# Designs tried in a protein design chat: VHH binders against F-box/kelch-repeat protein At1g67480. Part 9

Target 1, 376 residues: F-box/kelch-repeat protein At1g67480, of Arabidopsis thaliana (Mouse-ear cress) (q9cag8)
Amino acid sequence: MQAFALSGKKRIVNHGMCFSKGNLDLGSRLSENFMDDPLIPGLPDDVAKQCLALVPRARFPSMGSVCKKWRFVVQSKEFITVRRLAGMLEEWLYVLTMNAGGKDNRWEVMDCLGQKLSSLPPMPGPAKTGFKVVVVDGKLLVIAGCCMINGSLVASADVYQYDTCLNSWSRLADLEVARYDFACAEVNGHVYVVGGHGVDGESLSSAEVYDPETCTWTFIESLRRPRWGCFASAFNGKLYVMGGRSNFTIGNSKLLDVYNTQCGSWHGSKNGLTMVTAHVEVGKKLFCIDWKNHRKMSVFNAEDETWEVVALPLSGSSRAGFQFGKLSGKLLLFSSQEETGQCTLLYDPDASPGTQWKTSEIKLSGSCVCSVTITA

## First folded at step 24 (VHH)

Design cc1 (from bb5 with N101G)
Fold by ESMFold2, look of step 24:
Structure cc1 (fold): chain B 376 residues (1-376), chain A 121 residues (1-121)
Amino acid sequence: as target 1 above (376 residues)
Amino acid sequence: ELQLVESGGGLVQAGGSLTVSCAASGSTFSTSAMGWSRQAPGKERELVAEIDFKGNTYYADTVKGRFTISRDNAKNTLYLQMNSLKPEDTAMYYCAARSWGTLYQWDFDSWGQGTQVTVSG
């Protein structure tokens, strides 16, 4: 049992729920539109939504198959809000795992207790590298990357979405510019992609934003100089881009580019990291593993833009790195390769010093490539 | 999964040259991005050279102009030619590979056991 999952996710019985009446019967209402029929016969739609909000998340695909109106409700942002107010939100961890050679990948899903659930359907299309994964509106997006087609390396503009409600993949609008090894993050319900390599291998300074409401990608202000091999994190309406390079030299520059989404402009400084192999955001902090030393984490505080270091509790020498998971405000560290006496680590950044580290019983079927956490 | 075995390390005088090699077996070598890392006792590891998925080469400032990375896909072998060696180049040298499917540029998921290079003088 995963102790942090129990403490951070509990089912609360809500005895104070409020109900509102739904559509009224006016006698002259034309009922050919499926959205105008009652969600549940005999109940106002507001009350019906409260009832549906009490159903365990694992049943959402079944609920979406009842009718088009139920599917529309379960997919809506309003439904997530109703579930949050009812104390019914469930946090699930999605981990992309890979076997040797990078040919077999699959998304594994775990609940907040670390118990495995059904895996996702296979991702569409050929195996890719240098793509990015992000969560927006409770949906998992897999963005771009490059693939090998007929022996040639080809940058992709493809965007796929996994709908947790339908348990299925669908294709979204393509990026304006195909790219790989680019930075990607969600800011206030919008998805940003920055830099990377393009179709001819060229270095990119371009950046784009996806609006899920309009289902379109739009260019934003370009970086002052191209950047690839980078990553992004978001804090307080700002997009922080760091890591990677802007030339063909393995250098020691700590370049940080910050995009303020409210004013639409970039600001640069030398307060970043150079080579990052994993990152995750918890609260106002960014946790990174620097390639140079996998025995520590570099932690960025977005509030004052300062860095600190947290040592990992490792008992031996290791050349292997870690990838992050996040559950209930705590970090999971998955080793890239198991070593004697090393298991998945759990870090609670809010615990008292000396009690922040524990081990986790979570086991993966392969090497962790990345993970996301989706609450619904 | 790519299996990597380094060889060619040894003792060399300052100003001398040495070539280390990395024999690969297992999955397809030609589709991996490759790199050479080094680590001296008590110091952080350093990526000194890499070849990306397209075959472009990159070098750290500390070795630029002195080291050359190359690969021979017919022999499934990666090389590091080290010239004008300095005592500061003394380290264990590791071959590393980034397999297809990874998301971070420096996520090398396969590593060799290392070969020692010692530069006296």
Scores: ipSAE 0.557, ipTM 0.815, lowest interface PAE 2.0, mean pLDDT 82
Fold by ESMFold2, fold request of step 25:
Structure cc1 (fold): chain B 376 residues (1-376), chain A 121 residues (1-121)
Amino acid sequence: as target 1 above (376 residues)
Amino acid sequence: ELQLVESGGGLVQAGGSLTVSCAASGSTFSTSAMGWSRQAPGKERELVAEIDFKGNTYYADTVKGRFTISRDNAKNTLYLQMNSLKPEDTAMYYCAARSWGTLYQWDFDSWGQGTQVTVSG
């Protein structure tokens, strides 16, 4: 009887592909055999993909609305690879800004010249803090965090993805453990989350990895002790977790926890930083602003695991609250006090020391909370 | 964002005790994480103690067992009880707060002006 019912539909299994939850299940819609039709009549599909790869990124939503096959192609990892080989990748800056009142977040989008594009729709669900953002497979993920409900912090396990083709947010698989103030980074196409605080505010040593191909979170080896208020960076297949607290320290420790994704184990050392107020990865370097001194950056070189210092070109002595962005291999420095004459700065790590800093014309509509750069 | 004013510093003999206080103004005190830092002459600032909004406490190794952080949400006041004081505890002590908001990276967002504690040998 079950075989009889299944004969009425033809479906394919989309190995390693995640679809958002909602009123439309795209996986079920693939049961139609539209994938056998040519992308462009008269062309082999591999040639057609190369032609489509020449279309400017701003047109991707239009391309995704042509038919289901075009939508599938534009969303695929293979399409990004074709565009890369064709030299057509475009880099866009996504900045989460906060207006006065501290609760009005919006994503602003700019091209590589700083020209404003459209804003993203609001993130779904209640306003959250202590979440993390990451880019994987050209998609923007917003992971977990906590809500303030009746004066209590409640940890979330929710994961949301922004879909450029649909210009909408969708829900991915939940974390195994709800968490906030955790470390998060992408390593070789997988997303790692480490530590933080869980439900009831307990300190966590657990860590999880997201595999976009299976669309699931699974546990990895835990830290030897809980860690929260920390951050993560990824270099050379390794996850570097720095800053924050453990149950045995208060944030004065330079403890560095490194997870080797090949062997699945942690290694600790004292080659990290204490508490950090901003960080960004540019190339094989990690740029950090220490909470103790906002007049310099500490810079970690992943190739030899050494630290160096770069002075910031600041004339004032008051704290300005900085956040980082990146564009085209260069670092952006956003100030939270732009109305006081501070402008966005651009740092070129490849320029000579006397010419590394210049002003940027990028202007945000509010204070920068975080930023990511997505190339597609 | 909180406005923070420390008080209660002074001169104390080695082995003695002292309590410093931090008065906060603002409605977000009860949901803020609070802390104390200190800066000795010629030294970098260091964190001393923290207390979260649920009352869990955390201490630097150099003060563990000697110092006690506490908070009174009804009075919007943070305390640091310092016992068995040593000359190396001599420093300017600063109150700090981390209020609720979009917290991508951890940071204290409010600081006081400090209160001097001097421990004489």
Scores: ipSAE 0.426, ipTM 0.736, lowest interface PAE 3.2, mean pLDDT 81
Fold by OpenDDE, fold request of step 25:
Structure cc1 (fold): chain B 376 residues (1-376), chain A 121 residues (1-121)
Amino acid sequence: as target 1 above (376 residues)
Amino acid sequence: ELQLVESGGGLVQAGGSLTVSCAASGSTFSTSAMGWSRQAPGKERELVAEIDFKGNTYYADTVKGRFTISRDNAKNTLYLQMNSLKPEDTAMYYCAARSWGTLYQWDFDSWGQGTQVTVSG
């Protein structure tokens, strides 16, 4: 009677806990309109903005990190206005520098005393030349240019914006036409791009305007003739285009093209400059260095459209090239010569005759490619 | 930086023609703008012709219609054909190069030693 021990294998029914994936209906992303929240609890938003406006400019990035609403306020044009009213505006100098090898471009920032501040994040995009920089609504724009790709020059339509308050780069809308060596200036909150070289190296007559509010580029009236290597300046709501070359001509184009932003039309005169190596606007004056003579600067008065000549305080036979900067209503001249010890020159247009020239303690880490002054 | 060597200079009669050449050494010739400048005795150096890397040409008014600048990238050579030469064209002619990415749009980075062109009246 062999007792068949039926070993009842207890099937341990592993009750698989069906973790019901609760459909987190991520659908109600409550577009929490962060704008409905108080900027600072217990304060009206207008008062809160005034409080934030009292914070030093160097702390703006930190403020932008507090919350979405703070970020929104700090990056706004309104915030600059509030700071202006509060007397808290700070002027900073931004300089794009190139190292001796020409491969490393970096933005340097200095305060109104010429003290170096924290560096900018790397500029987006490839290394370019023939681009222009402009300031609009407290933002730095780097516009178009060209780069070498596999031995071929490629024109760009790319536009990058740097927010000086948030310390961040973003990409804006592309130009309608890719170009390099064009003229660019801000006029009444709009950015104008004029002429240059196109994708095939052709000279352009086309001009575009950017509206920061709509984030769009639109064509305006074209120049009467294609021009490249020109620069632009803004005075009294008008766009002045000077310098550069027209087709087949070296050095004789003193053509001044003026765009009236109100009527949307160009008019021209022969009261311009030829090829200019550097230019900067200080107050109501345009300072230029001509390519033929680096020992003097030409000064344009937009009120009467007259030119003056100011000699540079250069000793010896130095053919040093200069780039311009401006700070606190004064002109800065950055020397291109890497010679150890060349001081930045400072020109004060408001100083008494004979005392306009000084040396600045501002030292760059490389050659000045371009500079802008931004107030916030 | 390109090494530039000019050749082809000489004596020519007024109304005559002459071609000067510039041999460039270096890999950046094809991406450089090239120019011819001249310097007459007692005068400042004058840019007379320029050609960019795309082949766009530019001339001084003094030579426009008479001089032709051209380049052969395969030979790394720049040319200046000078026609209808005048005594006023007598000068040392210098080849110049502007590399891509230079800080100054109008300045040349490299210069040759020059070739003398003399036009007899």
Scores: ipSAE 0.670, ipTM 0.847, lowest interface PAE 1.0, mean pLDDT 88

Design cc4 (from bb5 with K54G N101G)
Fold by ESMFold2, last read:
Structure cc4 (fold): chain B 376 residues (1-376), chain A 121 residues (1-121)
Amino acid sequence: as target 1 above (376 residues)
Amino acid sequence: ELQLVESGGGLVQAGGSLTVSCAASGSTFSTSAMGWSRQAPGKERELVAEIDFGGNTYYADTVKGRFTISRDNAKNTLYLQMNSLKPEDTAMYYCAARSWGTLYQWDFDSWGQGTQVTVSG
């Protein structure tokens, strides 16, 4: 049940996704008996949960510190549902930023208005590259990657989860295969990882899926050829793997590998992109920036599987790169050349032509590596 | 932060050889992925060679077998050895670096000012 539990001993570690329904076989230290102790004296527990759902998200760590019963409630998937029905869901943007060549990184957090909130605790372990981030069940996962030891890359199988309630990181089950520079996306509550490099830089065709309910990784059908430096997006129950490479030639292949999660098989086409430097999903659309033409976005419409182009509102001859954020259904484009006057851009894909672009006042303390949006 | 300065460009005859260099200043060179880009006036830029974090090298089809990328971390220097040069190789050559911790292969965040290579013939 617990991928990281010790053999032959009952040792229990809080694994938020593993305990989504309050596992009673873990004893009283990880679960509370709601029938004996009221959440709020004088209220039925169902009413108390509705009252707790009105508390601002910023107070979740404080609520989780009250007692084990409150902590269990705040961590539950039911609590998010109650908050949604109460109109209390809050959307926060989490941005990983870096300074000093990527060794000094941190997660910055801001609300839907772009107001900076507190930052997250440091991620566990050594500074890594080639990892991926994903949101599953309202939790931020940081998956695998590699670190450099004496000039050699060491692939990781580590998976860490940030728990909003505890404001802390915890470890989830390791991947079956250590990997970096792999593709990663969530499809219908499951996390998929595909390809990358493994031990000693081995190029991988293997793929795995994580089920938060069982807390385990399981192999799925491998790609026909190794693929690395790629990314993935999910639409309509399918995993789209694009970009990166399958050989040591810098090429113009638009290889697109698509995994259908219902039938468990891959198929390929030439309907992808080659040298992607950023991507983000909004609704049924995938927005990408290609290295070859940094002055535009390529937009994939998942409904009809077609591409279109949106010009960026840039002036000058800058080689500025962009990384994406998403907030309130709109795109943020964080520039790598903010010091040269290029502001963060805001793009509303649903606005009328001529009104889609704005400048955003959001400022980061460093270069954007990646971002996720979490609603709770 | 990481600053990149190219040198070694010049005029060569078709079929000749030339090595261009990129001197890096800053402590992060050894942990950076590196590449060489080129651009002729009025043309789209082209990434011709790169070394990733693991030391794997990659080449564009247009230069494969003729160009060799290498680095010397003790000297903070990146090299591009260009052999069997063709007039089509005439371009400004730029050194580029990708910082440790970035998540996309081609997210280069540091660039040099370039060195001109001109192939006559």
Scores: ipSAE 0.748, ipTM 0.898, lowest interface PAE 1.1, mean pLDDT 84
Fold by OpenDDE, look of step 24:
Structure cc4 (fold): chain B 376 residues (1-376), chain A 121 residues (1-121)
Amino acid sequence: as target 1 above (376 residues)
Amino acid sequence: ELQLVESGGGLVQAGGSLTVSCAASGSTFSTSAMGWSRQAPGKERELVAEIDFGGNTYYADTVKGRFTISRDNAKNTLYLQMNSLKPEDTAMYYCAARSWGTLYQWDFDSWGQGTQVTVSG
C-alpha cells in the first residue's frame, strides 16, 4: 500500500485585484497642449515659476489643483531647484507608525520643527513587512516587501509613490523580481534594489535599478553571492551594500559590496558591518545600529573613512529596538517597540562632546516602522 | 508572546544522535519564525538554526549538514534533529520565536527555558 505523498502544491491564487487602470495615467498623458498656455497670464513662465516657488510647501496641493500646468510644474524636479534658489526649501519628516496591535499603520508628516502637520492618505495595498523606503526627486517610494496571506508568505514587486505636492499615492512600475528584506538606496537620482528574498524565499543575488525618467526597472550586474537583510548607502556616486546573511547560513556577514555606477561593476571587501537593524545618513556620516548591541551606534565618516562608536543614552533592556530619522542635520532616535513613554532622542553631531544627546519633543502616534526626510 | 517549552535533551555519546523538541503555546506559532540557540559554558549564546515565515531553513556553519530544523504547525512543535554530535555541541539549547510583523527582524521575541544537551567524548 504505497502511501502517495500528495505534495499539495498550494497554488497561490493571485487574486488580481483589478485596480482599475483609470486614474494612474494622469501623470504621463498631460497633453502637450497645456504647455503652450502661460503658467500665469501676463508673466513669462520663468518668472511665474519663481512666484510659485515662494508659496509654502503646505499649499502645494492647492497649487496643483489650479490647472494641469501648475500641477506639472509643482511636481517637477525643476521646481525644487527653483525653490532652492529662492531659499524656500522646506524639510519635512515622514514617519510610518504602527499601533500596539500592529494592524494600524499610518504615515505621519511633520515640519522642520517637528510639529505634526497631518496624516497621509492610506497607502494602497496590504500591510507589508520587509519593504524599503527611499526618496527620489522629492517623492517617497515604498518598494516591494511581503505579506502573509492565508498562512503563506507572499513577496511583492509593487512599488508605490507618494507625491508630497499632490498628497496622493500612485503605483509605479513593478520590480522585475518580487522581493523582501533587500537593500535599497538612491544614487544620483536612480533607485537601486539589491538582494533579498524572492517569491520562494530564496536568497537573491539580482539587483535592479529604477530610472524615474523612463519609469522602468532594469537589471544590473548581480551580486557575487546571494544575500538578504542587507542595507545600502550611497557615497560619492557609489552604492555600498552592507550587512545581512548569506545562503542558508546563520551568521553575520561583514562583507561589503560596492557598486560603481559609472562602470557598472561590483567590488567586494571584508571590511563591512554586520547585520544592522537601523541606519541613516546625516551629512557625510552613516549612523548604524548593530543587531547585537542596541546600546551603541557605529558611525562611519565618509570624509576620512573612519568608524567611531557612540553610546546611546538608554537604560533598560538591550532588546529594545530603534529606528532612525533625520531632521535639520540632526539624528532622531525613535523606539520601534511600544514601550509606552519612550521619548524621541535627538543627536547633534556638531555639538560639543557630552552634549550631543537631547530629548526631542517629537511625538509619534505609535512605534516607528520607518522614516524619511523629504526636502522640497 | 509564545510560551515555549523545550524537551528531549540528555547525555549522548560522540557520534550519536538526539532530537530536541519545543512545544509552543498560542495561536501564533504558525505565523512565527522559529529558531534554536545554544549556550555553552563560558561562551555566548549562538543561533544554531532558524526556520523563517516561509519555511526556509538556515544553519550555523558549525552545525550545517549535521542538524535539521523542522516544524509541525498542527502540533505547535519545533524540532531540532542533531546527528553526528560532537563534544563541542554540549550546551543548553533554547527554543526561540519571532512574531510576524515585528520590526525587529533579527532577534526573537520569545524564549524557552532551555534543554541541556551533553555530548561525551
Scores: ipSAE 0.177, ipTM 0.629, lowest interface PAE 3.7, mean pLDDT 85
Fold by OpenDDE, fold request of step 25:
Structure cc4 (fold): chain B 376 residues (1-376), chain A 121 residues (1-121)
Amino acid sequence: as target 1 above (376 residues)
Amino acid sequence: ELQLVESGGGLVQAGGSLTVSCAASGSTFSTSAMGWSRQAPGKERELVAEIDFGGNTYYADTVKGRFTISRDNAKNTLYLQMNSLKPEDTAMYYCAARSWGTLYQWDFDSWGQGTQVTVSG
């Protein structure tokens, strides 16, 4: 009767050390709201803003480097308003130039006297063509375009912003639809993008609007017909889309599409231009160079929707391409040809007949690709 | 710059059809907009058809509905099918190309030597 002593192996209940997850009270790092600090010690912020508004525009990047709050103020739309009220607004001309080799594109900046200022930092992203530039709230936007990647044309939805006050580039929200050779304009603080070519080279009828406050692109009503190579301008809160190609017709598309930003609808007229190589708005007039005639510019008056023709003071048979700029209410005519020696021409629309054209002292380092005028 | 060589021109009766071709030499054909222009005796050269990068086609009013432009990127060849030919279509037909990235958005930068199309009444 051998009593098999069942040796009860006492299961040593390893008391799992309940490592009390010490509540690391991640102390609420009170994100020190830099907005609670005075802009200038000893001054109310409104007075401080007025003081900052009196500083020359060329010093804005330095001001933005003082502190986060100064940076915030200097980049704000409000700051431009304060400067406007103070009578301190300065108009600068920004020109994208291409060197004779076609490989070096850079932004040049000139003051209201045409004196060259410091160059912009290099634009982010790949070199593109078919992009558009627009100004909104003192910022330069470079929108979309296309580039050659591995032997294929690639449309872009990329949007880059240059803050002229902070001298810095940033990336904005992408377009909903990547595109190139589209129309673009600012209307009432919003940026409109219309038509162009899509990712497969298809002609687009889609249109988008960017709201800087929400930092978002949204679709608006599409064009009735796809179109590309068009340009846009804004008059009296309306978006005018002109030029380019549509309807499978070579030339003669004088279709004008007008978008009413209040009602959100397109209407069309036949009072547009054909293929335009350059355009600029000066005051209430739109100046255009038609592809078929490089010796004259067409001028659109949005008040009466009439066109006038102004001869260009060009000597010789040169089929030289031109680009426009504007400065201090005057039109600038830049040569797009590699000929380093061409003088910039200035057109004063308010000058007496026969004296409207003058030579400008503005000299570019290369061919003008595009230009914008930014007031801050 | 593309080298362009036109072919297929000839004599055709009014109401007849003819296809002209343009052979392109170079790797940039597929990334070029292509066009056909014609020049009649004593007249200026006119663009009659264009096909862009995306295959969109454009026509002059004078040839719309009668001419068809097409491209074969694999063969680096541009075509113009001409139907219902008229005596007024008699011209030297030139193939043209516009390279991607050119500063002049609307201008062709390459041209062929042309092929003669003669339509007899």
Scores: ipSAE 0.518, ipTM 0.790, lowest interface PAE 1.4, mean pLDDT 86

